# Ledger of designs, part 8: VH-VL binders against DNA topoisomerase 1 (topA)

Target 1, 137 residues: DNA topoisomerase 1 (topA), of Thermoplasma acidophilum (q9hm08r4to140)
Amino acid sequence: FRIIIAEKADAGRRIAYFLSGGQVKSHRAKGTSYLEFEYNGSKTYLIPLSGHIVEADFESGYSDWNKIDLSDLIDARIVKNIKNKVAYQTLQAFRGKVEEIVIATDYDREGELIGVEALDIIKEGKEEIRRAKFSAL

## First folded at step 21 (VH-VL)

Design x3 (from v4 with heavy chain S108H)
Fold by OpenDDE, fold request of step 22:
Structure x3 (fold): chain C 137 residues (1-137), chain A 119 residues (1-119), chain B 105 residues (1-105)
Amino acid sequence: as target 1 above (137 residues)
Amino acid sequence: EVQLVQSGAEVKKPGATVKISCKVSGYTFTDYYIHWVQQAPGKGLEWMGRVDPYSGETRYNQKFKDKATITADKSTDTAYMELSSLRSEDTAVYFCAREPWLRGYFDHWGQGTLVTVSS
Amino acid sequence: DIQMTQSPSSVSASVGDRVTITCKASQDIYNYVAWYQQKPGKAPKLLIYAASSLQSGVPSRFSGSGSGTDFTLTISSLQPEDFATYYCQQSYDYTFGGGTKVEIK
């Protein structure tokens, strides 16, 4: 199945509606929250975030946040405290089970950081990872 | 069966405060948003705000941000709306309504609570 | 804020008639529209969500269509119990249309 990570709830809702035509199921149980729908014949779960999932502190070599790209941050060591428990738990629940991960966070610095946070939690190394832009939504 | 049961009609003086309740049953309270909608006599529906019973997060229509305070009590499966500084213009039927999480529509409604503000 | 302009404000119709109600959004809201029926002294009842999805238990004579800015609720054959006020609502930030009262001719 596919996971889509959205940066915010409203964005997530819009993405889900757009992709599914409104045929969406909401899930809120046992500390996890996601939207479920079918897209392109595949089961899709959309995890809407609420900004940063964790409070991140990167290694000294990555202290210049303005010059750090997503590709660099993915490999960076970070100390993190969970800021959004629901998002964290939801992502963790899907860890190791996902075939495709779509990062649909905003195409800006913050969005990239949030995307990295999400990937750090859910990624096991075998998933196909895609970056999607939903600017029209 | 999903039910939203609201508290009874209220009659208040101008300047007073009223707190309306919306008790839900038949589903998990924290899985859905609870919204409040105003309907003035003979008028249409107007969204006031909502609460996420799970987190306690609220959102308000700008028009009602200083008028309404929305809360939720998970221990009693009850949402509340407090209206302050009541004026005659606040005379209306107020509905609570359930929104499936992030769906944007209201699939179940309370029966409404009439609040009358008169001198 | 997104505005929903609903028309007509009222319509007189007979049993068996086809009734069409329109809602126009001030901006593109895709299919983020719901429709409700409200009878006097009662709470609104959800009819349609996501512009065209029929709520469970709602008669099939009700249908919704549209995308973008223009949306329509259709009652294919008006029944006696359908005389009521209908509202559209956008799902972005929950703005309602002004309502359409369907009255008996």
Scores: ipSAE 0.762, ipTM 0.897, lowest interface PAE 0.7, mean pLDDT 93
Fold by OpenDDE, fold request of step 22:
Structure x3 (fold): chain C 137 residues (1-137), chain A 119 residues (1-119), chain B 105 residues (1-105)
Amino acid sequence: as target 1 above (137 residues)
Amino acid sequence: EVQLVQSGAEVKKPGATVKISCKVSGYTFTDYYIHWVQQAPGKGLEWMGRVDPYSGETRYNQKFKDKATITADKSTDTAYMELSSLRSEDTAVYFCAREPWLRGYFDHWGQGTLVTVSS
Amino acid sequence: DIQMTQSPSSVSASVGDRVTITCKASQDIYNYVAWYQQKPGKAPKLLIYAASSLQSGVPSRFSGSGSGTDFTLTISSLQPEDFATYYCQQSYDYTFGGGTKVEIK
């Protein structure tokens, strides 16, 4: 099956409308959220995001910048914290099961970054990856 | 059983503010959107806005953007709509309704709340 | 905003009659149209979603059809409990049609 990753829910809905003709099922339960429909004869799941999925920060011991020397931050470990739990869990749920991943985030710097975040979570290594632009939506 | 139960009828004077509630049961509150729909006496249905109880995100019909404030309280499974600067034209029955996530239709409705604005 | 033009505004019919209500969208909205029934003093009830999908518990005499801009709700054989006002609604951004009152002839 296919996964389409959209940058926002509104964009995701529009994409689902366009591709399915309105024949869409929604799933929002148990920590996951996605739309389900058929496209080009294949099962398709659309995962809408809400901006960045993760945020980078220093480990707990270095989080208070007012109490530590800036030089110490050079050696501090960067950790990624989950910002969007639902998006993260949804992507994880599909990891290893998807055949085709379509990145449909915006064609700008922010969209590219968000797309990469999503790929880092869902990609296992064997999937076909496509970048799609839906400018008419 | 899915239920949306709204607060009782309100009578207000012009310029006043009213806040009506919609308490849900029988399902997970945060899995569905809650919408508000206006129906003036003898008139049709008009969409006002909605809230995502999970995130708190709201969307409004431009017509009601300055009239209605929609909120949700996850701790009580209750959605609210506050109407400000009430006028006679705001006299109507107001419905809350449930939307399955990103589906665009309303599968369950509250019983409606009559708001009467009179001097 | 997407406009939904519903017709007719009212229709007189008898029990057993076939009743057809139409709704025209101002732009292509695919199959994202819902239909509701409302009786006096009551909340609307969902009948059809996605233009042609029958909501669970709704009698099979109700059906929906159409795509793009033209949509139709059909009651194959009108029953006494079907006298009510019906509304179409586009699922893109929630605009309702003007309503159709089905009255007893």
Scores: ipSAE 0.754, ipTM 0.895, lowest interface PAE 0.7, mean pLDDT 93
Fold by OpenDDE, look of step 21:
Structure x3 (fold): chain C 137 residues (1-137), chain A 119 residues (1-119), chain B 105 residues (1-105)
Amino acid sequence: as target 1 above (137 residues)
Amino acid sequence: EVQLVQSGAEVKKPGATVKISCKVSGYTFTDYYIHWVQQAPGKGLEWMGRVDPYSGETRYNQKFKDKATITADKSTDTAYMELSSLRSEDTAVYFCAREPWLRGYFDHWGQGTLVTVSS
Amino acid sequence: DIQMTQSPSSVSASVGDRVTITCKASQDIYNYVAWYQQKPGKAPKLLIYAASSLQSGVPSRFSGSGSGTDFTLTISSLQPEDFATYYCQQSYDYTFGGGTKVEIK
């Protein structure tokens, strides 16, 4: 099956309606939220995001940049905190099961970063990855 | 059975505030959006705003942004709408309605609440 | 903002008649349209969603069509219980049409 990742809920809704012709199912339960529909003869899941999924920070002791040398940060471990739990859990639920991943986040710097975050969570290395732009509405 | 039950009719004076409720049953409260729709006497339907009971996130029609405050209480499966600085023009029936998540339509409605504003 | 222009504002018809109501969107909204029926003193009832999908429990005499900017609700054979006011609604930002009152001729 296919997964489409949208940057925002409204964008996700529009994409789902556009691609499905209106035959969409909503799934919002058990800590996951996604839309389901058929596109091009394949089952498709659309996962709408709400900004960044994770927040990167340094481990304890390196959070105050005013008190440490930048050189010390090179050896510091980066900790990723989950900012959007629902999005994270939804992506995790699909991990290892996806054949195609379509990144449909905005075509700007922020959208690219959010897309990468999503890929980092869901990708296992066998999936076909595509970048799509939806400019409708 | 899915039900949206609204609070009873209200009579208020100009300048007053009113808060109406919409209690849902028959489904998981946090899985659907709750919207509010205004219908003035003899007039059509006008969308006011909505709340996501799961996150608490709200969206408003710009026309009602300063008039209405929409909230949701997950502990009681109840959505609320508060109308402030009431005027005679606010006299209307107000409906709450359920939207399946990201579907854009209203599949179930409350029975409506009449708010009358008169001096 | 997206405007929905609904026509006609009222229509007189008889039982058995074919009734057609139209909504025009100010911009392309694909199939983002729902239709509702409202009787006096009652809440609206969903008839059609996604422009052409019939809501469960709604009689098959109701149908919706259209895509882009022009949408139509059709009652193939008007029944006595169908005299009511009908509204279209766009699903992008929830704007309603002005309504169409279907009254007995």
Scores: ipSAE 0.709, ipTM 0.885, lowest interface PAE 0.7, mean pLDDT 93
Fold by ESMFold2, look of step 21:
Structure x3 (fold): chain C 137 residues (1-137), chain A 119 residues (1-119), chain B 105 residues (1-105)
Amino acid sequence: as target 1 above (137 residues)
Amino acid sequence: EVQLVQSGAEVKKPGATVKISCKVSGYTFTDYYIHWVQQAPGKGLEWMGRVDPYSGETRYNQKFKDKATITADKSTDTAYMELSSLRSEDTAVYFCAREPWLRGYFDHWGQGTLVTVSS
Amino acid sequence: DIQMTQSPSSVSASVGDRVTITCKASQDIYNYVAWYQQKPGKAPKLLIYAASSLQSGVPSRFSGSGSGTDFTLTISSLQPEDFATYYCQQSYDYTFGGGTKVEIK
């Protein structure tokens, strides 16, 4: 089946309605959120994001910039914290189960980064990956 | 049973602020958007805005962007709308309503809260 | 914002009459429209969603139709409890139509 990653809930809804002609099911429960429809003979799921899914941070004990000596930052380990649990859990639920992933986030630096974050969570390497713009919506 | 219970009627002077509550029960608060709808006396329904109780994200009708502030407190299963700088034209019944996430319809409504602004 | 033009503004009708209410969207909204009934002093009640899907507990004399820009709510045989005001709503921007008051003739 196909996954479409959208940057915003309202934009994702417009994409889903456009592609399906109005036959869309929405799902939000138990820590997941996505839209479901048929497009070109394939079951399609759209996962809207609300900004970044993860954020970079230092390991605990390095986060107070006013108290940390700068030489210590060279040795600090960078970790990623989940900023949006629902987006993360939804992407993980689909990991390894998809044929095609379409990145439909905005065509700017933030949209590209959000798309990469989503791919890092959902892909296993066998998927067909596309980048798409739905500007007519 | 799904319920949206709003706070009681308010009488305010011009320039004041009012905060209306909408306490929900009978469902998972964070699974639904909460919307606010104005109905001036003898007039139709007008959408004001919504909040996603899960994230706190809001969206406003541009007409009400500088008038209304919509919030949700998921620790108390309560949504709020604050109206500032009240004028006589803000006299209306205000409804809260829930939308199953992105389904585009309001399946349950609060009973309404009358706000009267009089000098 | 997507405008919803609802007509007529009022209808005088008798019990048993067929009543038709229309809404026109300023742009294509597929089937993304809902219909509500409101009685004086009460909150609105959802009747129809997705243009034609009947909400649970709503009598089958209510039906919705249309897609794209033109939508219709029909009451096939008006009952005494159906005298109310009816609103359409487009679901992208949540804009309501102006309302249609259905009154006893």
Scores: ipSAE 0.554, ipTM 0.807, lowest interface PAE 1.7, mean pLDDT 86
Fold by ESMFold2, fold request of step 22:
Structure x3 (fold): chain C 137 residues (1-137), chain A 119 residues (1-119), chain B 105 residues (1-105)
Amino acid sequence: as target 1 above (137 residues)
Amino acid sequence: EVQLVQSGAEVKKPGATVKISCKVSGYTFTDYYIHWVQQAPGKGLEWMGRVDPYSGETRYNQKFKDKATITADKSTDTAYMELSSLRSEDTAVYFCAREPWLRGYFDHWGQGTLVTVSS
Amino acid sequence: DIQMTQSPSSVSASVGDRVTITCKASQDIYNYVAWYQQKPGKAPKLLIYAASSLQSGVPSRFSGSGSGTDFTLTISSLQPEDFATYYCQQSYDYTFGGGTKVEIK
């Protein structure tokens, strides 16, 4: 089946209705939020995001500049903290079960980065990945 | 049983502020958008705005963006709408209503709150 | 925003009559329309969603049709409890039509 990543709820709803001709089922429960419909004979799920899903941080013990030497910071491990738990949980629930992932976030640097964040959570490496623009919506 | 229970009628002078509450029960508050709708005397329904109680994100009808402030309190399962700088044309019944997330219709409504603004 | 033009503004009808109310959207909204009934002093009640899907508990004499820009609510045989005001709503911007008051003739 297909996953479409949208940057925000209203844009995602418009995309889903456009592609399905109005046959959309909405799901929000148990820490997940997504839209479900059929498109070109394939079951399709659309996951709207609310901006960034994760943010970069350091491992514990490196976040207080008064306690560490600057040379220690060079060796610090970078970790990612979950900023949007529902988006993360929804993407994780679909991981490894999808044939095609479509990135439909805004065509700017921030939208591209948000799309990459979603890909990092959901893909295992065998999926077909595409970028789409829905400027007419 | 799904219920949306609004606070009682208000009488205000021009320039005042009013805050209307909408307390929900019988469902998971954060799974549904809460909307506010104005109905002036003898007039139709006009959408004012919504809040996502999960995230706190709001969306407003441009007409009401400087008039209304919509919020949600997850700890009390209550949505609020504050109307500022009241004028006589703000006299209306105000409804809250819920939308199943992104389905585009309002399946349950509060009973309405009459706000009367007069000098 | 997408405008909804609802007509007529009022209808005088008798019990048993077929009543038809229309809404026209200013642009293509597929089937993303809801219909509501409101009686004086009461909150609106959902009748139809997705242009033609009947809400649970709504009598089968109510039906909705249309797609794109032109939508219709039909009451096939008007009953005494159906005298009310009816509103369409497009779901992208939540804009209501102007309303149609159905009155006793």
Scores: ipSAE 0.562, ipTM 0.801, lowest interface PAE 1.5, mean pLDDT 86

Design x3 (from v4 with heavy chain S108H)
Fold by ESMFold2, fold request of step 22:
Structure x3 (fold): chain C 137 residues (1-137), chain A 119 residues (1-119), chain B 105 residues (1-105)
Amino acid sequence: as target 1 above (137 residues)
Amino acid sequence: EVQLVQSGAEVKKPGATVKISCKVSGYTFTDYYIHWVQQAPGKGLEWMGRVDPYSGETRYNQKFKDKATITADKSTDTAYMELSSLRSEDTAVYFCAREPWLRGYFDHWGQGTLVTVSS
Amino acid sequence: DIQMTQSPSSVSASVGDRVTITCKASQDIYNYVAWYQQKPGKAPKLLIYAASSLQSGVPSRFSGSGSGTDFTLTISSLQPEDFATYYCQQSYDYTFGGGTKVEIK
């Protein structure tokens, strides 16, 4: 089946209705959120992200800017913190189960980064990855 | 049983602020958007805005973006709408309603709260 | 925002009459329309969602039809409890139509 990654809930809803002609099922429960429909004979799930999924940060002990000499930040390990738990949990639930992942976030630097964040969470390496723009929307 | 119970009627002077509550029960608060709808006396329904109780994210009708502030408190299963700088034109019944996430319809409504702003 | 033009603004009808109410959207909204009934002093009640899907507990004399820009709510045989005001709503921007008051003739 196919996964479509959208940048925002309302944009994702418009994409889903456009592709399906109005036959969309909405799911939100237990920390997951996605839209379900059929497109081109394939079951399709759309996951709206509502911004960045993770944030860059430093290891514990390097996070208080007022207590750390700035030269020490060069040595700090970079870690990722989950910013959007619903998006993360939803992507994790689909990990390893999809044939095709379509990135439908905005065509700008923020949208590309959001798309990469989603791929890092959901892909295991066998999926077909596509980038799409819905210019009619 | 799904219930949305709103706070009682308010009478305010022009320039005042009012905060209306919408306490929910009988379902998982964070699975549904909460919307607010205005109905002026003898008039139709007008959508004001919504909040996602899970994230706190809001969306407003442009007409009301400087008038209304919509919030949700997950710890008490309660949504709020604050109306600022009240004018006589703000006299209306205000409803809260829930939307199953992104399904686009309001399947349950609060009983309404009358706000009267007298000049 | 997508506008909804609802007509007629009122209709006088008798018990047993067939009543039709229309809404026209300013652009294609597929089937993303809901219909509500409101009685004086009461909150609105959902009747129809997704243009034609009947909400649980709503009598089968209510039906919805249409897609794209033109939508219709039909009451096949008006009952005394159906005298009320009816609203359509497009669900992308949550815009309501102007309402249709159904009154006893």
Scores: ipSAE 0.580, ipTM 0.808, lowest interface PAE 1.5, mean pLDDT 86

